# Designs tried in a protein design chat: VHH binders against RING finger and SPRY domain-containing protein 1 (RSPRY1). Part 11

Target 1, 184 residues: RING finger and SPRY domain-containing protein 1 (RSPRY1), of Homo sapiens (Human) (q96dx4r300to483)
Amino acid sequence: LFLKEGRQLTYEKVNLSSIRAMLNSNDVSEYLKISPHGLEARCDASSFESVRCTFCVDAGVWYYEVTVVTSGVMQIGWATRDSKFLNHEGYGIGDDEYSCAYDGCRQLIWYNARSKPHIHPCWKEGDTVGFLLDLNEKQMIFFLNGNQLPPEKQVFSSTVSGFFAAASFMSYQQCEFNFGAKPF
Key: E = the ipSAE of ESMFold2; O = the ipSAE of OpenDDE; V2 = 0.75 times the mean of E and O plus 0.25 times the DockQ between their complexes.

## First folded at step 5 (VHH)

Design f10 (framework vhh_brivekimig_d4)
Fold by ESMFold2-Fast, scan of step 5:
Structure f10 (fold): chain B 184 residues (1-184), chain A 123 residues (1-123)
Amino acid sequence: as target 1 above (184 residues)
Amino acid sequence: EVQLVESGGGVVQPGGSLRLSCAASGFTFSSYAMSWVRQAPGKGPEWVSSISGSGGSTLYADSVKGRFTISRDNSKNTLYLQMNSLRPEDTALYYCAKDYYGPSWYDRGFDYSSQGTLVTVSS
């Protein structure tokens, strides 16, 4: 999906199901606070805390968005159930073979605890970050305010059982999730 | 204004010891995790160690486990790195970093206002 120089943006392949997706209070590390509505998370500790959403996807094309509330270090993306929350060891989403994450503070993409730079500017409060998972083409695509990065494919070389939207938050960082209740 | 000032570097023989300090100001020190990061000549940054805001949790790179000890004194707003059994491979500029716990942040680089402190392990 390109948005520049007259290129048409299409969401026709995105699964827009009316599933009540939210952050999973039963699949969250110890010091992460989840809002009562399940769509906002905040790390309330000097640690790296993680969460997965309530829904697992194993086919089709899926998309969600995050609104940046604080602009510090967060690693947000997709993780299988095999991805471990090693928060007492300082590892987050993107730090194992079973997850891939966008980091808008450090301008990095993370897979298997290895990073590579991306061309997006640092995220700021109010920015929208998009997370597309294409299980037909076996790729993930990240967007900042609608601007696309090149696809990420490495995570699909490992054994996968299905993906959850997932995120890790550094000290006192916070964001809001949109799983389709608001238009993209 | 956040300020981080490293000190304690120097020239030491293999097997020797050094203690690095980082004096922090401009933020509530005890509320933030702190890390040590090093950059060897001609190489990218390498995460070395992290400590939680309370000091209750520490984490180390495999290359320094058993040799280096990270600690902090929140009453003095100071972070420390005790380096024992130093090797030529430990030769680097050493930087302290605010609000990082663990290795995942080190790869692209970092926005430091500090100059770091040079550790040279001769021979």
Scores: ipSAE 0.032, ipTM 0.417, lowest interface PAE 6.3, mean pLDDT 82

Design f11 (framework vhh_8cml_1)
Fold by ESMFold2-Fast, scan of step 5:
Structure f11 (fold): chain B 184 residues (1-184), chain A 123 residues (1-123)
Amino acid sequence: as target 1 above (184 residues)
Amino acid sequence: EVQLVESGGGLVQPGGSLRLSCAASGRTFSSYAMGWFRQAPGQEREFVALISSSGGSTDYSDSAKGRFTISRDNAKNTVYLQMNSLKPEDTGVYFCAADRYYGPSWSDEYDYWGQGTQVTVSS
């Protein structure tokens, strides 16, 4: 349980322990390595590799964080099951109409393979990136070290499916996920 | 890092055709917009063509419209420039470039550049 602008966020229908809320080793592209505890990922290839988490949310307001381990190209955000990352076209999270991603290396927001600039500085090792999904207002909000960007709404015009936390990693990039087992 | 290597340049007569290729090595380039630029002796780099990461959007300079076609094959990490109806003023070193965002207004801020391939249009 945590608060957003006076509203209580809920963990309805989800157990946020590290066992239930982690990166899904059964929903990951071939060359992405996931840690044994499911909260770290690293790309071990020269390709753009992707993963979804084990939980799917279809109502309420949800939040997770990522700690930047390497400051290179990663696209991190939210995706439905309809977002494809079987790697044959080399596309990642934010490259279709079913996903939206924050890119802190290039200072971009990605939706449907189109990017737009954002005002956050380039992320660096140790930075915390936040990912808020508000299914009541139909918006996504990205944070860098607590500093908010304007809401993203485009993905909600094309999907009625539930969302997974999801990420794509360029060569040898790595980050750590926090799905609520540690305080935000 | 991304390394870009151009090929396919050469000497061609006016009215001829050439197909340039740009191969990316190291990392996949499917997340990048890709552009072609050229530089004639004593001139600054000039924008030629641009293609989005998905290939769904393309843009061309006025001098290239109707004569040049940009395309990409993300499975092969390669971008192409098909040049038809070549003119002497098309002579120059052709560079491919990768950028984190799509748009010719930001072409001078491209993140990665190749070393160039020489195109000479002369009889």
Scores: ipSAE 0.000, ipTM 0.122, lowest interface PAE 19.1, mean pLDDT 77

Design f12 (framework vhh_8cml_1)
Fold by ESMFold2-Fast, scan of step 5:
Structure f12 (fold): chain B 184 residues (1-184), chain A 125 residues (1-125)
Amino acid sequence: as target 1 above (184 residues)
Amino acid sequence: EVQLVESGGGLVQPGGSLRLSCAASGRTFSDYAMGWFRQAPGQEREFVALISWSGGSTDYSDSAKGRFTISRDNAKNTVYLQMNSLKPEDTGVYFCAADLTYYGPSWDSAEYDYWGQGTQVTVSS
């Protein structure tokens, strides 16, 4: 990967280890369906449902991707264990000080329940969204089909703990995750 | 890549006013958020005020709210801090700072990428 300023980041590939990274069926809100292989999620309810993955990272540079299956409201990014799944209140990833999320439907970045517009077009079925976590520089970078946004840094000002890939899905939204088992 | 130069500091009596200016050069001014911070002798830097890249969002510390106003002129590449009803506890070196992240203005000094040299504000007893 090359950053906007021509810098290249070296990142760890989660699935190069013997532990297979996937969505965590033991760390998911009530009405989110996770596939048997742990790489697809779909919300089958009229609510905002959330999940964290099975891996936690606290050092280095990490990257994962999602493929957009439906183009509706989803907030996808990184969350610590302290981020709460308040699905009955409509809060998910990006809605507290312990998580940050990319929203490709509304063209927003979410941190601490505050949003900022971004310049990427609305995501479409088949688009690839990338999620880079740089714990050395304390920044997150979001990509749409390889096109990067400026880094997000605010989430690192709160309690520093390990981060999980995490996502929240509005009614009937779905995406597929790639944690490094397939080439980026 | 971004250079910041403060001006407008000085000595005033309690109840007085000062207008601080921060002239920015380098990256396009309207692309980043700005903040004002201050530091009294022997103390850590504290947040004073912030303004978003567009000027559409501002926020203030509790001590500054109602007395200070932050504004920006993107055509002149300048951010301002209008300080009214000054108190002796407002004494310190005032710094402007640039936050090149797009994702909201921050009250955390660690989020700011570039800093000015500071301008001294002294409120006499």
Scores: ipSAE 0.000, ipTM 0.109, lowest interface PAE 18.5, mean pLDDT 79

Design f13 (framework vhh_7qbe_3)
Fold by ESMFold2-Fast, scan of step 5:
Structure f13 (fold): chain B 184 residues (1-184), chain A 120 residues (1-120)
Amino acid sequence: as target 1 above (184 residues)
Amino acid sequence: QLQLVESGGGLVQAGGSLRLSCTASGRTYAMGWFRQGPGKEREFVASISWSGGSTYYADSVKGRFTISRDNAKNTLYLQMNSLKSEDTAVYYCAADYYGPSWTEGEYDYWGKGTRVTVSS
C-alpha cells in the first residue's frame, strides 16, 4: 500500500501506520529537542530555538493548534522556507519579512522583528492557541481558547512562497502541537 | 530536588491485573515507564506527553497496558492487564521536559522502582 501526502508519494506498508503532519527534525535549530512522534518540542538551552513543520501550504485555508505546556516566551505561527533560524542573533519566528508569530507570554504579535500588542491575556499552562492561515483572503488569525484577534495581513506583502507552521522557543519552553490528528 | 515515588507493585497471578502509580514532588512534563527484569537490561514500556494527547507503547505491552496521568495530582499511572511471567520486573517511573521517548538517556529524573512479580 502507498500513500500520497500533499504532492508527495510516500512508500509505506500499511500495518496500522499512517503519515502525519509533524515538526520536521530535518528543519530545526541546534538546541531544540523534538519528540519521536514529532508533536512536541522543547528548547534545551538559554537561547531562542526554532522549527518548521513537515508540510507546506500555498492555497486554501489551514488551521492548527498548540497546547501551552510552559507559559514562557514562545513565538508561534507561520513561516516560509525563506525565514532563517538565526538563534545566535536572537531571531525567531516573526523576526523577518517571511514569518508572523503569536507571543502569548509578552502579549505581542511579531512580524519583521516589529511587535504590536494584542488584547488577549497572557497564556497559561493548558491553554489552547489556534493558528489560522487563510490564503484566499491573504490573512492570518490567532486564537486563544477560541477567542480571536483581528486578522494579520502584513506578511503577505513580502512573500510569494508557501507557508509552514513554525515556532521559536526561549529558555526551556515547551508546547504540544495538534495538526489535525485530534479534533480541534 | 524533583522526586518520583512509584507504588502499586506486588505479586500477581498470570492473567491478572495491577495498577502502578508514580507521584512527583513537583511539576513534570513528558513521563514514562521503564522496566528491568531478572538478568535483562532496562527497557521501555510506555510514555505519555504532558497533555495526555500522545501515548506510546512497547510492542510487547501494546493492547495490554494503558498509560495515563492526572496533572492536578502530579501522578502517572500504568494499568497492566493480562499479565504474563515475562512482565516480572522492577518498574521505574521517569520524567523529562522533552516529549515522550523510548530512550533512557533522554529522561532527567527517575524513581527508585517498584517490583512486580507475575507467578504462573
Scores: ipSAE 0.006, ipTM 0.387, lowest interface PAE 9.8, mean pLDDT 80

Design f14 (framework vhh_8cml_1)
Fold by ESMFold2-Fast, scan of step 5:
Structure f14 (fold): chain B 184 residues (1-184), chain A 124 residues (1-124)
Amino acid sequence: as target 1 above (184 residues)
Amino acid sequence: EVQLVESGGGLVQPGGSLRLSCAASGFTFSSYAMGWFRQAPGQEREFVALISRSGGSTDYSDSAKGRFTISRDNAKNTVYLQMNSLKPEDTGVYFCAARDEYTYYGPSWEYDYWGQGTQVTVSS
């Protein structure tokens, strides 16, 4: 993985051969469907639904990708276990001090229920979104088709626990996750 | 002209009770979910309670559970918040808000209509 500043970044791959790195069917809100292989999610209701992955990271540099299946509202990023899925209240990933999320439909970055605009175009079906977590530098970096945004650092002021890849899906939205079984 | 008008706020002693009302006009009230939010001095606006358009489901923040009850009367276009066992930390401006249940987007509520707020002060 090469950052736009010309630095090659080493990331730690999750071992998918043990079916360890997947969306966690025991840590998902009621109306989100997870595929049998654990790498695809779809919201099957007119509600906001959330999930965390099965792995938790507290050191090193980690990277995963999402392929956009539908181009509607989704907030995808990293969350600690302290981030609650308040689905009936409409809170998801990026809506508390314990998570940070990329929103490619509305062109926003979310942290602590506050948004700021980003310069990426709106995502479309087939786009690849990248999510880098650098626990050495205490930053998160989001990529759209390989094009990076400036690092996000605010979430590291609030959390002392590890991070999970996590996502929230609005009505009938769907995406596919890649935790390293396919080349990045 | 859409209006949400809150009433029932005031000054109470710790342990006291207040009932807030929000009178709605200018839209089809029975088609909207209704929520209560509050904002304490120097703090961000926070969620308190939500009631579905039919009144069949309700949700509460952790701080409100067991103490507050949200209800609605669709014939009167009014939503209520019954607040019991009030604490000094409940002090703030309380807002009612309306959202079309089918137009929700994103992590924070994008509510369609907001009231002007009513002040609740719990003296210590």
Scores: ipSAE 0.000, ipTM 0.095, lowest interface PAE 20.0, mean pLDDT 80

Design f15 (framework vhh_podentamig1)
Fold by ESMFold2-Fast, scan of step 5:
Structure f15 (fold): chain B 184 residues (1-184), chain A 120 residues (1-120)
Amino acid sequence: as target 1 above (184 residues)
Amino acid sequence: EVQLVESGGGLVQPGRSLTLSCAASGFTFSSYAYGWYRQAPGKQRELVAAITSGSTLYADSVKGRFTISRDNAKNSIYLQMNSLRPEDTALYYCAADTYEYGPSWGYDYWGQGTQVTVSS
């Protein structure tokens, strides 16, 4: 379903993340730097580095946003605890059955190490990417500056364990997370 | 060594057709996804059309006018462009998404581009 403007899910129609939600310093790969406030990450290595947030959701409708700081390769979306951080082998979020990711640099959606193209333009510094998880309808929806892609459903056939907001960053890439402390 | 070479661009009148070709070499062609991208002066690069093993995708601005296809036996991708408009004027690039260093780690491979100019 590709929705027109005015029929898109808005701030008032989704369950917002707790303001206490942040990137999890206990669930992060070795070379990813997380800010003291837990809402910004930067890869300080020449490898894919990955992180999950501090909360796990298993029911309802959830939404978060990312502001693009650097426009290089990042794969951002949702992952279960079963998704492994195999960064030394080149795996990022979206490279197994337990995660699905938006890639705004290469214009791809990743699931189970398979990519498919999407029609959003390449992201640029200052762009806002939205990540909706609808556990009632069993779908994920990605937004670029409010523009919606068709829902992704494949990942729900492989999991019962609940989802975390999650991201993988290529060399020196950086973004800021908004889990609801600022208006969407 | 992965290499993509585009051809088929040129100057054409509005309403006419062009077919762009992309020849790929240096890797197993059928294992990868391919796309056509374009960049017009003063605009950002945009995806025009893409093809995987199981699907095709088109930008709204070209849907119904452009058709992407692949020929695995010839290691080639094509973009058939019908009903061309002045706003289709751009440098057109062929791109491949490969799994060089892991399932998702790596870079897109790009051709050098072929210029399409639609003018009276």
Scores: ipSAE 0.007, ipTM 0.259, lowest interface PAE 9.2, mean pLDDT 79

Design f16 (framework vhh_8emy_2)
Fold by ESMFold2-Fast, scan of step 5:
Structure f16 (fold): chain B 184 residues (1-184), chain A 124 residues (1-124)
Amino acid sequence: as target 1 above (184 residues)
Amino acid sequence: QVQLQESGGGLVQPGSSLRLSCAASGFTFSSYAMHWVRQAPGKGPEWVSSISGSGGSTNYATSVKGRFSISRDNPSKTLYLQMNSLRPEDSAVYYCARDYYGPSWYDTSGFDYRGQGTQVTVSS
């Protein structure tokens, strides 16, 4: 579900087939495999691998979901184009001032290479994780199986804009993305 | 500024228990998740356990789940690791780490650990 500017209490479905929202095979680190339909990613290497989606948002409120395929370490959230994929150095989404990510394996929220603990159960195979980006309030809010995570709010700098849904995967981790083509 | 001091290690027999402590200073302890990481001779660092800032959430490596218990005392700024049913393969230097750096929890640069560690040796 998308929340448009001026409709803070209303969720509006967007026809994502028209904008072809998917993982961007031209904005992905070397050892991450993206499915042909662009909605699944799997790391086939021992390193940390990263990807951004094909669409960029700079205003309003946006939401997407991920289904956990493997329950290991992944950092999933939102990143600008300025967030670097320094995977050989162990840096992924949430490890700079240009990205923020939720890690449900370690129960952490990452921003600017610093984490905040998250007081909820670890994600497991089959769980649905939600990622809300509020560009008016400069906040990110996370959901586990439809339940909002209260300690999860992350305020980011007003100097950053132009966010992509983004994720980083440890060795052999996999998840599926839903940008609204399947009902939330 | 940031300081972490581990203690409580020693030489014990298999099946014994030990309680490790980590005294923290120089930061707001309750605002950070904390971790225990160990390094056996000739091996890379292995993440052992984590605890949220409030202590409400804990996580464990499969190799120690059910035997080890992580806890914290925020008023005293101390992190603990209760180790039960110790095995020879638990022998390692144990480090406490503040959750500070990115996702490299198997890399020594991935955690902010500044202590000397505490040696745990479980005799065969």
Scores: ipSAE 0.000, ipTM 0.149, lowest interface PAE 11.0, mean pLDDT 75

Design l01 (framework vhh_8emy_2)
Fold by ESMFold2-Fast, scan of step 5:
Order: structure tokens, then C-alpha cells, then sequence
Structure l01 (fold): chain B 184 residues (1-184), chain A 123 residues (1-123)
């Protein structure tokens, strides 16, 4: 992992390239469309639509990336199985104590339905957003084009089970996921 | 108290241009990303465009990309939306919005507090 800030990230390396991780068509809300290869999602509704990936992690250090296809409102990060999306009520990932999400359009981090500003610029089409989950240090770190935010730790204050990569999308928003099949 | 006051709407012909303004008060405008949201009769709110707190980055809904330009003037606490090549489907009430920091509630939320400004595109 190379950071744009010139810092080398030194964590125990976990190679996910041999794991066929993808968005889970059995754990997705009604109006979110998942590509046949499972690595792209697009919302076709006016509300948030949500998805989790097919794998669950409970130990070690894990990383995935998203390429921004459309630059509107999306909340992307990590969620346990205990996170309820409640899309009918406008809740997505980051809206309970079991999920934490990066919002690159509104410059916010969401945890437990609470917004917190971050210093990254708004994301643009073609930007890469990174999502590090460190279960040894109990923290999450978000990256925009290699530039990291301070760690998020609040989600670990609750009793949490294993984590899934997860995302919520507003109207017609789309992004592409990389779970390690391509180099980071 | 937070106030957002939209202006600049009107009745225009297809292909016309229009510039909307939003005057903000009651909060530190330069600390907030700002947004334009529109609502057509009988439809829910649709996000249109966003601009970062500094104005250094912007985002647009696919339906308006290439036609609309969002900008801001932090010293005057004003948000703008330049709308070019207007289409009948752009007809809506346009609201400027922010998201309150430390907001508690559903994350599908924009804090729009003004009356909006009506844009009608018809021949």
C-alpha cells in the first residue's frame, strides 16, 4: 500500500487476490442493480439502496478500493451483518452502531446516523477511494487517491461481529469495486 | 438560525440559460459543502449538484452534467447554479441545501430551509 502522503503503511499483509469476493446479489436492496461479474453497482431509485459483499472478515487487516463512476451521493465502507439498511426510512450504511461509511460527495463520515466532516475534497469521476479495516488495532482508515483520513474507531465501541464491505447509493449513482483481483 | 434564500428562477424557453442564487446566513458558510436539490410536481427530491467547502471540487447529476455549473462565493456567502441549454424536464422548484454536521437521523437527508425558486421550461 503506498500513501500519497509519502508514508509507508506497515501492517500485516493479507492477500485477498485469491478470494473471489464480489457484491452479494442475496444481500442487496430492491432497486440496486449489480453487474453480472459482481463488481459494479448502480442505483435505480430516489432512495438509498444498499449492498454487502460476499465475504465476512473477523481478524487481520483488509483493504479494498472503489473507482468513482458517478460522483454523486454514496456511502461506502464496512458493515456487520447486524447493520440494518432500512432504505424505506432513508437509512444506509453508516446509519447505525454496526457500520461506518465514507461520503465523498458531501465530505462526511457517517457512523451511527451521525455526520462528521472530513478534509478530503469532493470525489470526482475516476477517483479511487480506499477502505482499510484493521481488526488488530480496531480501526478503519479511508483514502482518497492514496491520501488518508484520521482513523475511525467509534464503530468498535459496540459489540460487533465480522465485517463486510458495504455501500449505499442515491439516485442513479454507480461505482466499481476492486476486492484484490486487480493490483491496488 | 440557519437561513437559505433561493432566487433567480422564472419561465424560460427550451435552450435558454438561467442563473440561480442562494444567500446563506446563520452559519459558517465556508465550512460546509453546499448542494442544489430540485423537486418537480408529484415527484420526490432529486440531487442536482454539489460543491466542496472551498469550491475546489464539484459534482453533478448525470442528467445535468455538461449543462449546469455550480459555484460559490464564500466572502458573500452565496451559492450559484448556472443552467445552460435548459430542457422541459428541468422544470422544478430548486432548493439550495447543506447537511448539518453532527446531524442525527437518516443519512438520505438534505437540509433545505428556503422556499425554493421555481424554474419552468416551456414553449
Amino acid sequence: as target 1 above (184 residues)
Amino acid sequence: QVQLQESGGGLVQPGSSLRLSCAASGFTFSNYAMHWVRQAPGKGPEWVSSISDSGGSTNYATSVKGRFSISRDNPSKTLYLQMNSLRPEDSAVYYCARVEYDYYGPSWAFDYRGQGTQVTVSS
Scores: ipSAE 0.429, ipTM 0.741, lowest interface PAE 2.3, mean pLDDT 83

Design l02 (framework vhh_8emy_2; at its last look DockQ between E and O 0.10; V2 from the best seeds 0.00; counts 0 for: pae O 5.2 > 2, placed apart)
Fold by OpenDDE, look of step 6:
Structure l02 (fold): chain B 184 residues (1-184), chain A 123 residues (1-123)
Amino acid sequence: as target 1 above (184 residues)
Amino acid sequence: QVQLQESGGGLVQPGSSLRLSCAASGFTFSNYAMHWVRQAPGKGPEWVSSISDSGGSTNYATSVKGRFSISRDNPSKTLYLQMNSLRPEDSAVYYCARVEYDTYGPSWAFDYRGQGTQVTVSS
């Protein structure tokens, strides 16, 4: 895998620094550990643990990034309040019709409990995954180290607003979120 | 047997145009969305463009939007990529690709793609 450090995104940057979004410690699975600054998550259990961020996107274009700390199974993307995460049953982001997730380990996109392959190589430690939500165009776009995938639009047949950045983690997986605290 | 065969690549100067073709066989071409992806040496694969089964919807990577145009002819089972205003960074092997199927659960679905066609943009 080619690591593209310091590369500029081809898509227009969205400044989220004023939003001060972070992982929501009040909307998190029992065994998912959130860092003190609210930007890093680590699963310390055998269950599929999930978390949503504090900011709800109701309009416009939004972007955040995740740095892969461990390269195991994670499902990272967008979810609404209607999304239900069942930790012990293995339901996470992308396992219902109100969420969609990027899985860089298994090289899949998840929506409504269905998966389809994407052409990105497996993510590695240090990789950056980008998450673009465009409510104007009703599309989600995923990036790996700046490389763009085709837009995902299926989720918008079920919901068109009220999205949170969200992630689900298998055992001992970890990643760091950037909601605009540092330049993309 | 599913087969995809790309053609039309070559060595061209910056600013030039190329038209890639992909001949499909072994499946009902008109029932599948098709994609172009590319891979440069030492880099991971990059999605370039997609077109719906009927051709009514097209999408492009931001890096090629406005310069590339995807199209298809379902009767002849052919996918096209018109590449205009080519740049050195467009140099790569270009592949025609089809997603096999969606899966339920953790199993991985595979894509079909051809052998690729080399595009080199250089002064």
Scores: ipSAE 0.024, ipTM 0.413, lowest interface PAE 5.2, mean pLDDT 87
Fold by ESMFold2, look of step 6:
Structure l02 (fold): chain B 184 residues (1-184), chain A 123 residues (1-123)
Amino acid sequence: as target 1 above (184 residues)
Amino acid sequence: QVQLQESGGGLVQPGSSLRLSCAASGFTFSNYAMHWVRQAPGKGPEWVSSISDSGGSTNYATSVKGRFSISRDNPSKTLYLQMNSLRPEDSAVYYCARVEYDTYGPSWAFDYRGQGTQVTVSS
């Protein structure tokens, strides 16, 4: 997890030796499987399973990546602490006013339980998806293999509080997070 | 009125092929990515495959990759699923689906309107 724009103009970094940026096994819906190193998640349940990461970002510009392990329906992006995951009702990240998600399987951006199409191709196994949060300009930017979508801004009209990386998974879906331990 | 009508299912032996079709009407077909979802008896729905609005990109569930091929013909408003090397675990009702834009609802749900088409692969 890095302050990307601040690294170019003003140096500001998170000390990764004292902060374990990973998926939060204590902030997860009941059936999601999280790997021992905390960077990989998989759903084998029929419900829509969700998780937040351990690190809340409330200022600056931040970036993380996800590797697509399975190419099915996942919704990945950013959620505040107020976002609620209703796994048995099929509500995950992007299904309230406190979260916004990229869906590379169905080619949708989700906000407030409403979808709109995006121009990226369907993601494939091995693809790298990027997630930029700019708290200065109040925008979220999604990347597929380095190719940028237009910024998303609607989630900021409801809140300006801190965000967590977050994801939701349909049955048999799996991805791996990179919060900066591997080079981007 | 949105209509999606699936066809092409049947009873086949393992290793056989089938081609499913989905005739679409009541919406601008070329504006939507389209999907195949299947449901086996006693199991929840399973996403199978998706295709972009233009047909330029596709993706597949791990369990069917290399065996199934999704395609579309936008002039005829038809979605296809070519299923090769069929296995008993592929037995299910297959639905074509879309996700209606800018409509409130749980994101887990697909918008499917048809009765589906039964695929049964004998053991």
Scores: ipSAE 0.713, ipTM 0.860, lowest interface PAE 1.3, mean pLDDT 86
Fold by ESMFold2-Fast, scan of step 5:
Order: structure tokens, then sequence, then C-alpha cells
Structure l02 (fold): chain B 184 residues (1-184), chain A 123 residues (1-123)
């Protein structure tokens, strides 16, 4: 995670010495398997399984990355506590007004259960996807191997609380999270 | 309005090859990424492969990578799946699919409009 300060766009890596930013085993749907270190998830079901991280942010500019392990359907981005995990009904991150997600397999951005195409190519195993949340400018920006999409702003049109990094996984999909313990 | 018609399945022995086709109509085919999804008896749908609207990028499920090849012909509005080195575990109904833009619905769902084409790999 990075924090922006002042007029110059400068980012600081989040200090992890006193806290651990990871996937939250207490905020995960039934069939999503989380690694013991909390930085990898895999769906072991034919449903759409979801998770939020342990870290909630309500001010500033924040960033995390994902490494694509399998290239199939996953929706990864940011969600508030109000986003529900309706996994058996097929709803994931990006399926309500409280979450927005990048889908690199189907080349879509999801917000409020509506998709729009984006210009990035299909993600591949080993690709790095970046997720920037700018709470000062009220925007989210998605990156594929450093290449950015236009900002997403619609998720901020409703009343929003703090955001968590969040993701949804289709059958047997897997990725690894980097919340700042490794260099970006 | 949207129609997707799959063909090319059949009964084959392990190690054989098949080429599946999907004829699309009722939408601007060249504006949509396209997908192959399969469903074996008693199992949920499994995503197999995707191709971008231009055909410039593709991806594959780990279970089929190196054996299957997805391609498309935008002028003829046809999607293909070349399947090599078929295994019994590839036996399933194969569906051609898209995702409709800017319409409400659960994001897990693909838009299947065809009947699918049955692939059976057995001796």
Amino acid sequence: as target 1 above (184 residues)
Amino acid sequence: QVQLQESGGGLVQPGSSLRLSCAASGFTFSNYAMHWVRQAPGKGPEWVSSISDSGGSTNYATSVKGRFSISRDNPSKTLYLQMNSLRPEDSAVYYCARVEYDTYGPSWAFDYRGQGTQVTVSS
C-alpha cells in the first residue's frame, strides 16, 4: 500500500511492522481457500467466491498489486463493508453500488452489476495488476503491467464508507496479493 | 436477438483432435470478446478459453493450455476452438458465450444462447 501527501505525487510504502495487511479469513465466502500467509486465494467451488482484506481505508491514496496465477475469470478491486457476498446467486465484487472490479479475463470493468469493456489485453499467468484508490479525487485506477486505464468514478456517486481491497473468483481461479511487503 | 450456434462435437478416442465452431448473429460480433465454456454431467460450468474482440489476445484454463487453441474470423462472425490431444476429462457439452455490456445481472454468468455441442472422449 502507498500514501500520497502534498502537491507532489509521492507515495510511501505502508509500514507493516505493527500490522499485517492480508486477506481476511473472517470476511470470506464459504468455498474460497486462503493461504496460511494470507496473500493467496483459490476458489475450490463452481460458485463465485469472494473475500475482503483486513485493511480498511477512508482517506488518502492507496495502492496494491495482484499477480495472476491462473488467467480465468476473477474480479478484483475495492469494496466497502456494504458489499454483500451473494456467491450462490452469482454476485461478486463489482455487482453492487458499493464495489468496483477489474476483470482481466473477460476484459471488463464491473460496477453495480453492469460491465463495460476496457482496452487492456487478456491477462496472462505472471501478469501484475495494480489497484489505485484515490479518495481525494474520488477515483479508482487499474493497471496491467504498469499500463493504466481511464479512472473509474461511478462508485463514489453514492454515499460510501471505507474501502477494502476485495476480489471474487470463478471456479478454480487463483491469484497472489501484494499489499506492500514486496516492492511494487 | 443474440444467437450462438455451436457445432463440431462428436465421439472420439483419447488422443484425437476436434475443431468446434460457433456461428454468431444478432449483435456486432467484432465488438465482443468471446468465450468457450464447458459443462460435464453433474458438474458446474467451467471456463475454458477467451479471445479479445480483435483476436489479438487469448487465454486458456490451465487444464487445456498447450492443447487447445481459440481463434475467430470476424468477417464470417465465427468463433473456433481447436482441441488437440483430447482426454476423457474433456468430455462435456461445449458452449460459445459472450458477456452483454451495460446490462444488469450477476457477473458470474456468461450469456449462452446456443444448445452447445457434445464432445465425448472414450474408448
Scores: ipSAE 0.665, ipTM 0.853, lowest interface PAE 1.5, mean pLDDT 86
ESMFold2 (binder alone), look of step 6: mean pLDDT 81; pTM 0.825

